# Designs tried in a protein design chat: VHH binders against Daf-12-interacting protein 1 (din-1). Part 9

Target 1, 171 residues: Daf-12-interacting protein 1 (din-1), of Caenorhabditis elegans (g5egk6r2213to2383)
Amino acid sequence: QRWFYKHFPMVWTGRLALKSTEAMINLHLINGSETFLNDVLGRQVTEENPRRDSVKILQRLRLDNGQVEHIYRILTNPEYACCLALSSVNNIENLKENDTNLKSHFIDYLINKKIAGISSLGEVETKFKSARVHVFAPGEIVNRYLSELATSLHDYLQNTDTRYLLIVFTN
Below, E stands for the ipSAE of ESMFold2; O stands for the ipSAE of OpenDDE; V2 stands for 0.75 times the mean of E and O plus 0.25 times the DockQ between their complexes.

## First folded at step 4 (VHH)

Design f20 (framework vhh_8h63_2; at its last look DockQ between E and O 0.08; V2 from the best seeds 0.00; counts 0 for: pae E 3.1 > 2, unsure alone 64.3 < 65, placed apart)
Fold by ESMFold2, look of step 6:
Structure f20 (fold): chain B 171 residues (1-171), chain A 125 residues (1-125)
Amino acid sequence: as target 1 above (171 residues)
Amino acid sequence: ELQLVESGGGLVQAGGSLTVSCAASGRTFSDYAMGWSRQAPGKERELVAGIYSGGSTYYADTVKGRFTISRDNAKNTLYLQMNSLKPEDTAMYYCAAESGSYYEPLEDASEYDYWGQGTQVTVSG
């Protein structure tokens, strides 16, 4: 635990939504541009300029037809941002439900459908830059990403059986 | 709207080759995922090959290794090179397009938005 949070501090807390289900998640930047990520999620300075509070999956990227190979270069572009998403632990009273939702309604769902979840975040002038959000459950493309770009984290996740999603923000 | 016109169909002997073309007009061609579908007499329409806006290709199992889809964005033209043709390849071949990307609606399967009127390919024994 101490190793992970030392190297990958939390950069955002919010809701991940799919259909009628939500899960609270913490994002930890593992690769790419913190500046890009903050431009997308918002730089809260005052009450008038809050950060985004949610990401909603509305589209899919098929993983079983080879198409992800053709966007892999975009996913690994260092001017974009890649985060690890973990269940939020800030409210212990809801931990079991949140953890169950993350597993069954996001991770298992994406694995069983053989898809990545996709969100399109629209630009809001003065507040947020636009982005496309890619939500991956653990699997082949995530293992490739981690082995190439975050090897220490890859080892950590294998050794701890950590429940997670990989979330990549691009434009 | 995007307009699609197929050409190049005809009669060819089994084992032969044929290229069909699709000219696109009215919109920027490079914004579209493109594909070829075919419909034989008495059968359902079958997706044959596709090429996404990013350049990746897809082929039905029945044509893998024999057919090649390609596009020339500068000429707004889609091609299907058909080799080692069999009588079972006899069909009306339709060019199709969708405003497309790798990203599809979560709840719905994507379908092609625009279709041509087709070009007949007939393969004789």
Scores: ipSAE 0.186, ipTM 0.666, lowest interface PAE 3.1, mean pLDDT 83
Fold by OpenDDE, look of step 6:
Structure f20 (fold): chain B 171 residues (1-171), chain A 125 residues (1-125)
Amino acid sequence: as target 1 above (171 residues)
Amino acid sequence: ELQLVESGGGLVQAGGSLTVSCAASGRTFSDYAMGWSRQAPGKERELVAGIYSGGSTYYADTVKGRFTISRDNAKNTLYLQMNSLKPEDTAMYYCAAESGSYYEPLEDASEYDYWGQGTQVTVSG
């Protein structure tokens, strides 16, 4: 756990939403551009660019092998950020509920449906009007990606019972 | 959460027509992809038709040209107009719903999360 936090610091905290369910998550940058991520999610440097506090999944994508290739393609673009999403709550009283929600309504849901969650991030900076978020549950696609591009992390996750989502921001 | 109640089923002669309806409860009917599935005795449930929030539609090959799915968002109601009915169309018909938008049409009944109790359609030869 110490190793993970040392190498993959938290870069964002907020709500992940799907249908009528929400979960609190921390995003840890594992690949890509932190600058891009901050631009897309907002820096809250000024009131004009407030930090986004929620990401809502609005669309679904059926997963196939083509999605793996898509993920790899976007990694060649500087305008991407790949994050690991972990359960996070600021209140211990809600920890169990949050974990349950994350697992049942997000991870298990995506796996069972064989889909990824997708959403346009709406009105962001003019240069990122087409920014989108892709949400993947653990599975073949994610394992392949991590095994090739984040081997240490892949090993870590395989040896722990960590509940996670892979969240990729693209432009 | 969405509750679905089917109606309109019955006995009809081959070549006849029938319209089944589904009443949906909830505030955001328009946000749901809707579908009709059917299950005949001894067979698996199959998707018959789908209609999405944007109005796009899907039909199984077995019903193309004969069935029409439609929705009235103001009434929170889903319809399936069935023409040129065949004995093979005999089944329990279920209304189905799934929240959200999709890049690809929902083609499998298992992709829907909400179901009604069904309405029986029987076509006599």
Scores: ipSAE 0.120, ipTM 0.585, lowest interface PAE 3.1, mean pLDDT 87
Fold by ESMFold2-Fast, scan of step 4:
Structure f20 (fold): chain B 171 residues (1-171), chain A 125 residues (1-125)
Amino acid sequence: as target 1 above (171 residues)
Amino acid sequence: ELQLVESGGGLVQAGGSLTVSCAASGRTFSDYAMGWSRQAPGKERELVAGIYSGGSTYYADTVKGRFTISRDNAKNTLYLQMNSLKPEDTAMYYCAAESGSYYEPLEDASEYDYWGQGTQVTVSG
């Protein structure tokens, strides 16, 4: 993952939750507004800086329900941030377990159900802006988006069999 | 459970118009996202149009600009207005219902909660 970390610096690390399962993820901004993302999640300058530490998937968006225009608007929203989510790089043993959880309980779940995961983040005083979070597993929609917008990244992900989610934050 | 009954199908010449209807009973109709799917002979069922509880609509590329989906919550009725009909539109048209908006609760609910019996639309030409 040295190529990826070199080209797309990590902007956030935290927990992604779905049902009873959690996975630690790193978010790497690939398109959109870093300012918007920082307003939503907080900036990691020091460990004491205020930031959101988790995103919980509580809703879904159907991908097989003729919603191509709606999905396209989500991916191309002018006030948004599009991130690649990778398994957090910590202990080697923890990384393997975490990566397996990301695949089996998040990626496979979303693919098998033909859905995107949705989270609604509320405003927290003056610290954090509200946002809707859209969690996409690899698939035709994501592949088309990446092939048109980030060809080198798309090639990298295909060649390395990297387990990932595409996470899009909108206002 | 929700009961769905389609009507209004028939024979139409190419270029003509037809409206099919779906009468719903049982649960509160206004709480449901509604859709129209069709199945042509020898083909799989496809979703052609949908309308969510809040009124947002979507259309398959094959019918966009020609079909209009609408709902009348006071009458518990879903409509599909079909204009500029083509022979390729010949199919059995089915009404479908599922709870929610574009953004639904995360749960193990079926893809579609309810399906009707269908109404046949035949476009000659």
Scores: ipSAE 0.175, ipTM 0.613, lowest interface PAE 2.8, mean pLDDT 78
ESMFold2 (binder alone), look of step 6: mean pLDDT 78; pTM 0.786

Design f21 (framework vhh_7b2m_4)
Fold by ESMFold2-Fast, scan of step 4:
Structure f21 (fold): chain B 171 residues (1-171), chain A 125 residues (1-125)
Amino acid sequence: as target 1 above (171 residues)
Amino acid sequence: EVQLVESGGGLVQAGGSLRLSCAASGRTFSTYDVGWYRQAPGKQRVVVASIYSGGSTKYSNSVKGRFTISRDNAKNTVYLQMNSLKPEDTAVYYCAADTSGSYYEPLEDAEYDYWGQGTQVTVSS
């Protein structure tokens, strides 16, 4: 949404369409790169077609129909509205030291929207405190759906400049 | 800059076959998502087949089982093999390349970075 870009200028969002089901999934990517951030913000300011900008943002995921349907089935489970994954380069504490403003706004967003069932700072710190590879390592997640989603995104996050990926299904 | 040129269109009897080609001058197609669109007289332009940078393909319900999209990266060309043609397949066929990639299906011409001029396909009954 444009609302999200206004409140979190260091975050961009994309939208995936499942034409067979006409459902939509919102993807929120966070990149701490100053150069990339300027490109994303410039695109929002000069936006002529929101779908074109979403395509450019989602380009990094290179998702096909099968991948979109797979992710959709995982995220439409009533237990899961979102999944937060961190790149292997960073964790939540390092973000605090390097970008206190971004961390503050990001954590407030997670709490206010009850992302992944998080409703307090203590829950955020407990769940994401020391992750240096992925927030949802397979062996640490009892729930099969979150584990499967985290595994599917692991290789992608290791091979991109993406520091954080927040996936939110709102439809 | 990239320029797309379609070829292979023509007049064919119902039940016949045609192979369309989309050639790019400049950039290599291997890094792009490429789609074939068609526009029949009096109708809006619609997507018929797509091939993604990773090789995955998608077809509209109207052409599944009859059309096959493929690419030859060495020749910088994308093909649309059209079999069992029907009068309803009569249209101008367009090739479009999206340097942005992604899995969303654009509804408007402006959503692709590069378009060809089109090639006419006419299927007689």
Scores: ipSAE 0.000, ipTM 0.113, lowest interface PAE 17.3, mean pLDDT 52

Design f22 (framework vhh_7n9e_1)
Fold by ESMFold2-Fast, scan of step 4:
Parts: C-alpha cells; structure tokens; sequence
Structure f22 (fold): chain B 171 residues (1-171), chain A 126 residues (1-126)
C-alpha cells in the first residue's frame, strides 16, 4: 500500500502473536520517536544489531473499566512511538489468509472483548531496550485519538475500509 | 530498593484454605498495580491474579477464578491472596510481583515481571 509508504515510514516487519495465532504485520510510524522505536525493535544492518522478529501479546487491558485517562496519557507520552500496524504484503501467496487472521483473531477479538492487548519487551544486553507495548483495535478511543492527531489518516482508513491496529511503544 | 516479602504458605489438604500476604517496601505501594504468580516444580512461572493500584479492578487466571480472591491494604503496604477450595494442582511457590505501571493488566499467558519476591511455598495434599 503505496499511500502509507508515502506518508509514514515503514519501520518494522514481523509477527504479531496472541496465544497460538500469528499474523505478519508492517509497522508505520505515525507519531513519536523513531530513535526510541529502533532502540526497542532493533535494526538489522549487521549480525551485531539484529531485529526483534515478533511481538507477543501476553496481557490485556480492559477498556470498559474507567481507565480512559490512563490510556490518553499513554497515547500522549512524549517518550513513545505510535505505529499503525497493517497486514504484511511480503508474501503474495498468503496475503488473504494473513489479512483474515489479522481481522478475526486480533481486531475482532480485541473489539468483542473490549480490551487492548499488552506486551512487555525485555532488555537484551546492549542489543534492545525494554518497552511496554499497547495494541489497540479500531474503536472509540482510537478513532478519537486519530481524529485529533491525524485526521487525514483517520479519513483514509475509514474510506478504504483498511484493517489496522494502533500499536504504542512506551518506556 | 524494592522489596517484596511473601508469607502465609503451608501444607493443607485438598478443599482447604490459605491466606497469603505480601509486605511491600521501597516504593509508593498505592501507585502500582500488584500481582500474584506461582511456579510449580518442573513448570514455568504462571500468572495467578492482578489488582489495580486503587483496588477497583481485579483479574484472575481461569484455573483459579471463583476460588481465589486478591485484595490490598494501601495503608499497610500489603497485598493479599485468599485461596479457597485448594486443589493438589495449586501446589507451587507463590510470588507477589510489581509492575512499573499503576494500571493492572490481565495476563493471558505466563509473564515475567522484573520485581518478584522470594516466594512462599503452598503444598496441597490429596
């Protein structure tokens, strides 16, 4: 999808995992620190600087229990990186299956349970910095955030019926 | 200088009850979510329960839901786990843990927090 490559840098490609289910995603940075995100996820320019290959959702946060102000603090943290996660286009053969998995096992799951997915990425010596990861599906909180921060992106996503997750990295 | 000290473990028969306590120091207890986890011999560490900084939200692993109750006393810097209807499969070292956030998260799978106590042994006989 050339529109996303034109407007937001693709900073990472890898697996998003939830229990036994996986989907290949591309992360496009829409706000925050690319330097911080690279320190967390890595850059594969040499064998000494490998990249993380996956983000596994191990926890969940209820969105229906009055934690709205905490969520907005996460989304507006000055030391963060906010990314749009899209189905990976790296494998033509598996595109439809991957997109279906992203929708049914991640997007619909998070929406139906009224939760955000949570991951904790550990520090790995000098290779990777630690980070807390929040994975949001489209919904009231994300729609409000995008309408305030990135109105053109929000309009594009709705008009094209694009399947996405909003993934936020904080230290 | 975070310190977590668990107590209250012991030997009980199946169907019995125990109450675990965790005394916290070295941080502002009332500002952090707290958790109980356990590790049985030959198994990985398993999340058991979590509670928000205010105590207004709690969560439980499916294996203990309806039998265990997590609570906290912020004035005493103490976390509790009331365990009822204990089963032999509940035999484990029980740890309390601190998150770096004031928000609790329900754990879907085994999770490793950086701040664990020394643990208290719970043994349930058949």
Amino acid sequence: as target 1 above (171 residues)
Amino acid sequence: DVQLVESGGGLVQAGGSLRLSCAASGFTFSSYAMYWGRQAPGKGREWVSGISYSGGSTAYASSVKGRFTISRDNAKNTLYLQMNNLKPEDTALYYCAKDSSGTYYEVLEDSEFDYWGQGTQVTVSS
Scores: ipSAE 0.123, ipTM 0.546, lowest interface PAE 3.7, mean pLDDT 82

Design f23 (framework vhh_sonelokimab_d1)
Fold by ESMFold2-Fast, scan of step 4:
Structure f23 (fold): chain B 171 residues (1-171), chain A 126 residues (1-126)
Amino acid sequence: as target 1 above (171 residues)
Amino acid sequence: DVQLVESGGGLVQPGGSLRLSCAASGFTFSDYAVGWFRQAPGKEREFIGAISGSGGSTYYAVSEKGRFTISRDNSKNTLYLQMNSLRPEDTAVYYCAAGPSGTYYEPLEESEYDYWGQGTLVTVSS
């Protein structure tokens, strides 16, 4: 994960949830608007300007119905925010459990079902803007996106067998 | 106020048929996937079937395929369960539930349903 901190500064840390399972993740902005992402998630961790502490997957998007071009447009839109999600390494005591939860309950789940996760983040007056969230596991669409727009990152992920998700925030 | 109200339960003879209804209010019904669950005395709650918001996709528990048919009428904000060839083992309280709709590969898990009705009792006499 040191390589990611050097090339893509961490912009957020928190919980990713699906059903009764949670995993701690770090988000690294790859493409799009940092300003939009900060408006949605918050940046300052203080009582007067808090950050969201979780994103919960509430819906599923089938990837087998010809949505590839629409999804690719979402991933490449500069007004949105596309992030690399990695297992949080700052919880040493629970690192193994977190890594297995991320892999088995999120990455493998999404791959095996051929789906993407969908969430909606509601507006919180004066604190956070609303957003729709798409959660993608490694696969054809993500590999195409990374190979075309982030070749060095794609090579690094493949060579290191790094477990990751792509999470994109949209209006 | 969001409400789901089941109706149509009652006593029926083995081999008979029954249609359950679930009337929804307080939300945009067509934006929600809706489904039927049941709980028999002394048993855990089990999934029966679900239908997407548009009505374009239906999902059934394998054990109930062919006997039960789920449908919806978005103009009436109503969900239906047509039950045929009823057996004593179908005796249960039947619940309708609503959860977020979208393009789904599989039906929602029980925990993903945000709204639940109070249930309607179906008794199939021996």
Scores: ipSAE 0.000, ipTM 0.202, lowest interface PAE 11.5, mean pLDDT 81

Design f24 (framework vhh_7b2m_4; at its last look DockQ between E and O 0.27; V2 from the best seeds 0.00; counts 0 for: unsure alone 63.0 < 65)
Fold by ESMFold2-Fast, scan of step 4:
Structure f24 (fold): chain B 171 residues (1-171), chain A 122 residues (1-122)
Amino acid sequence: as target 1 above (171 residues)
Amino acid sequence: EVQLVESGGGLVQAGGSLRLSCAASGRTFSTYDVGWYRQAPGKQRVVVASIYSGGSTKYSNSVKGRFTISRDNAKNTVYLQMNSLKPEDTAVYYCAASGYYEPLEDSEYDYWGQGTQVTVSS
């Protein structure tokens, strides 16, 4: 959306997958290393510089088992990139279905199960760094993180009830 | 990978006590959450107590106040102290361990022991 494009340039667009459902998302870098993120996802600035086109959630991290401090350490790791994920409006024939899938099959799923989604991205022909991907739905942990490190964004999200995920890449 | 071995089961009279031990072999056991489960004959396996890597604990309502779970990370061992035992506590007791990250569809722990029998007579 326009407000996010103005304040946080889009750094990646691609598919997020969970089980049999996919949604197209845009990532806006809000904190951390753009260099690290580019090393992990790639950048398509030339035909010789490929990029990853999807991230698949294959694991989970429980948010209700008393490990809040461990989770917060993930969000504040020094070699990391923290992104806001929004429903993509580019090259999607059914924008309403994409937005609905993001809400019902990702955001609500993660909230109802009280989990974060996890993906592990391996090396590809030495072109990409490996990384662990943490996918958080809105909630207490994300609110604490955003209120401390991105207060203007936090205020905007609270006031607009925007559908989003917080996606954190770590080494 | 972690291998778990339970010990300390046996026969005890109602009102008695037993202490179970779960010994783990593995490189970074201190990062694991550990639970005790039990399964009585003809019944489903149910959770009894859990201890998280940071030391916080959780108990099922049937054992609160009677059982205490603890861990010794230096020895890679988790204990279940069982007091005021009842015939209803008779079961095979299993130790299970999981890391922070679990398979998306798997609701159970990553690693299970072989179990230890506890029999409480009237």
Scores: ipSAE 0.206, ipTM 0.632, lowest interface PAE 2.1, mean pLDDT 80
Fold by OpenDDE, look of step 5:
Structure f24 (fold): chain B 171 residues (1-171), chain A 122 residues (1-122)
Amino acid sequence: as target 1 above (171 residues)
Amino acid sequence: EVQLVESGGGLVQAGGSLRLSCAASGRTFSTYDVGWYRQAPGKQRVVVASIYSGGSTKYSNSVKGRFTISRDNAKNTVYLQMNSLKPEDTAVYYCAASGYYEPLEDSEYDYWGQGTQVTVSS
C-alpha cells in the first residue's frame, strides 16, 4: 500500500454516483495529464481553486467484443487522464460499507451489465473544463491496458484484493 | 432516438433466398452496433447475426455460411442476405441497434424494429 500511494498520489476525492447510489472515492492518477485532470476536476475547495464534488454516471458504453479496439483507443487517448478509483478512507467506520457499496453497485453492476459507465462533465464558468468520463470495472480491457502501460500496478492489483475502478477522462 | 423498420420478409421455398433490410431513421446508423434476431413460434428470441460499428461481423452457428450481414451507411440501412433457407429458419426477424453512448438502461439493445415474418416452406 505504501508503494502504491507513493507512486500514485491521490489527486481528487469525491462522490461517484450511479443511479440512486453513491460511493466516496479517491482518484489516483496512474497515467496521462495531471494538468488536464486538474482543469476538469479541480483539487481544492476554495474560491480561487474550486473542485467538483461528484461525478455522476448517466450513460453506458456497451462492452461487446466488436468494440474492444475502440475501447482500447479510449483508454490510450493522447490527451487523457487515467485514474484508479479506490474507496475513500476518510472514516474507518464507514470504509467497509463504502467499499461494499462500491463493489456491489458499481463494480459488479458494470461487470454484470458488460458496460462502462459514462459521464459528461460540462464546462462550468471557465472554472472547470469539460470532459467525457469513462468508468471501467476490472476486466479484460482494463487488464490489457494495465499490463501494457502500467505493469507494476497491474501486478499490484493482481496480487491484492483491492477493489477499484479505472476512470478515464478525455476531451 | 433511432427508429428501425424491417422489410424484405415473406414466403420462400426451401433452398431459396431472401434479403432483409433494416432501415434506420434519426441518428447516424453507422455508429451503431446492429443485430438481427429471430423468434420462432414458441421459442426464445435469438441472435443470428451482428455487425459492429467497426465493421466486424458475427454469426450464429446455425446460419454461418448461409447468411450475410452488411450495411450501407449512405442509405442508413443494414441488410441480412439469407441464402439456402431452411424450414428451420422460419421466424419473425427483428433488427436491433445500440449506440456507443446511450442512456443508462438495462435493456439489451436500445432500439428494436417491429419485425418481419420469414416463412420457409419445405
Scores: ipSAE 0.208, ipTM 0.608, lowest interface PAE 1.1, mean pLDDT 89
Fold by ESMFold2, look of step 6:
Structure f24 (fold): chain B 171 residues (1-171), chain A 122 residues (1-122)
Amino acid sequence: as target 1 above (171 residues)
Amino acid sequence: EVQLVESGGGLVQAGGSLRLSCAASGRTFSTYDVGWYRQAPGKQRVVVASIYSGGSTKYSNSVKGRFTISRDNAKNTVYLQMNSLKPEDTAVYYCAASGYYEPLEDSEYDYWGQGTQVTVSS
């Protein structure tokens, strides 16, 4: 998987939560501002300045009612950050459970409900910038995004049948 | 929080016209989906027309071609132009709006107006 990691290095590891289920994920920045992303998630420089360790889905955006069309240009704004989320490979003891949770409790859930997951990350002065987080399973909006902005990555994901979420941080 | 204020209802003769207005206060209404609903006596509330944040519209078959929903984002207001009114259109009309971001397990996180009576006399 040398091509993928060469072009999209991991920029964050943490927990993604939905209801009572968590999955460990790695984020790989695919479009937008690394500066914005680091302002939102933090860059650990000392123990006093920790990075955020989780993103919790508490809201939804319906994908079947046309609302997503307005925010598509916000999702593609280069001032913000769009990431690919993959199951974390660093936790080998729980790898199978984590991958199963990511698929069934996040990806399949979002697809079946026809929604994006939404989180709000609050500002913490001097530590974290606030952000709204959009969590998309593969589908029409993600295919449009990737076909327009990351064609080679889109081909890669289709050819490898990779489990993923698209996670977009905006403000 | 969004508050919805409806206006424009009243008594009208069959074949006449009315324009209903739904004005919103609070945060920007332009990103909300807005619907007009009506409830006739003894019946459940049903959708009449919807306008989505992207501008597309839908109408129930009973009003298609007679009613037009529109939005003025500068005034934070949604309208329902009702032409060729029939006695069967008599109902309390409600404006409702849904934000983009709803609670994950709460399908009722919508804002509703108080309703405005429309009475069409034969």
Scores: ipSAE 0.388, ipTM 0.754, lowest interface PAE 1.2, mean pLDDT 86
ESMFold2, look of step 5: ipSAE 0.259; ipTM 0.609
ESMFold2 (binder alone), look of step 5: mean pLDDT 79; pTM 0.792
ESMFold2 (binder alone), look of step 6: mean pLDDT 79; pTM 0.798
OpenDDE, look of step 6: ipSAE 0.168; ipTM 0.572

Design f25 (framework vhh_sonelokimab_d1)
Fold by ESMFold2-Fast, scan of step 4:
Structure f25 (fold): chain B 171 residues (1-171), chain A 123 residues (1-123)
Amino acid sequence: as target 1 above (171 residues)
Amino acid sequence: DVQLVESGGGLVQPGGSLRLSCAASGRTFSSYAVGWFRQAPGKEREFIGAISWSGGSTYYAVSEKGRFTISRDNSKNTLYLQMNSLRPEDTAVYYCAATGYYEVLEESEYDYWGQGTLVTVSS
């Protein structure tokens, strides 16, 4: 955990929603544009600076319909930000519950249905840019991407049995 | 939340064409995949085709791909079905439906349904 936090700073904290379930997550930028991500989510410097406080999965992308090439192009888009989403809570009891929710209602759900989550974030005045959001559970396409990005990161996640989602923001 | 209203149904001669519209209300239409289904008297409801939220992907039932075309206009919150070379067996009530899934052909995964519009193909 110490190695990860040293190399991949937290850039956002908020709620991830799917149906009636929510989990609190931290986003750690692992590749792409921090400037783009800040323009989409907000800079979170002070309570006077607006930020998005949640991302809601509204659509699902089927991963078993021959869309592997399309999905890989999303992950390798030059105008993007790719983040790891980790469980976030402020005390140890809530951490266990939130971590369980992240696994059972998001990670296992996406894996069992063979889908990725999709959200569209609209423009809000001049404060936030619009973006497409893709939410991936661990699996073949994510493992391929992470192996190409950094073998050490991939190995770290596997060795620590870290529960995570890969969240990609694009124009 | 989205409300769907079909229009454009009516009587048409065999070999004719007809265009159906489905008007959506609400700010979230562009976030839904939408599709067309039909149900003939005494038959099960069947899938015709669907279009992704952006319009970038279309999916058709194999039997309809050459005769029917689905399109959408997100600026007008409207879904269309263009039907050509109509046959008496195309007589059915036509429904539009919306789902939060990007690529869904299964009826059970459509959350919002219109009231239907009757298409009668007869000589």
Scores: ipSAE 0.000, ipTM 0.200, lowest interface PAE 10.8, mean pLDDT 78

Design f26 (framework vhh_7n9e_1)
Fold by ESMFold2-Fast, scan of step 4:
Structure f26 (fold): chain B 171 residues (1-171), chain A 123 residues (1-123)
Amino acid sequence: as target 1 above (171 residues)
Amino acid sequence: DVQLVESGGGLVQAGGSLRLSCAASGFTFSSYDMYWGRQAPGKGREWVSGISSSGGSTAYASSVKGRFTISRDNAKNTLYLQMNNLKPEDTALYYCATEGYYEPLEDSEFDYWGQGTQVTVSS
């Protein structure tokens, strides 16, 4: 676990929401621009630079409609920010429940429907008005990405049986 | 708020042509890749064509390649689809979308990718 936290810095913590369900997540930067990600999400709450404390999935991208190469280009674009999302809680009593919610209501939901979750960040407060969030569950596209661009991370996740989402921020 | 309004559909005979338009507002159109998708009666949505933000790169589904041409006018915030040699199989509701064909999480939540424009090709 020391290896993971040393190589992949935690860049944000907050709430991921889908319909009536939410889970606390930590984002760990895998690839791309930390500066872009911090500008989009913010690191502190002020009148000048409000920090996002939640991301709500409001849209979908079909993974079964012939878009696989387009989607892979989104994942691999170095101008964007690609993050690993892991279960996190402030209260230890809820840790197992939060992890179970992440699995059953987010990971399994996305896999069963063959979709990626999408959120638009286009709030006036950010300089990236057109920014988007793409939420991917483990599957063919993500496994291809991790095996090609993050082999050591892929090995780590397999060995620890870690539940995760891959979250990509684009402009 | 992102808004997309499709137009230019209609009834046309097999072998005919139509030009579809998509008027975009509420975002920086010139910064986004744009797409056309379609939904035939009783079927799910399928990708038709895509164009890069600059207009320098295009892609097409194999079923329409050589017959359809995607283009954009960033000064007018408008996306186009020129459809030639139309076939009855092209009959569908045509939608434009941003960045890889996004849809609402549920069909009624947002009109973010437009209401679509109906194309009917008679044999």
Scores: ipSAE 0.110, ipTM 0.529, lowest interface PAE 3.3, mean pLDDT 78

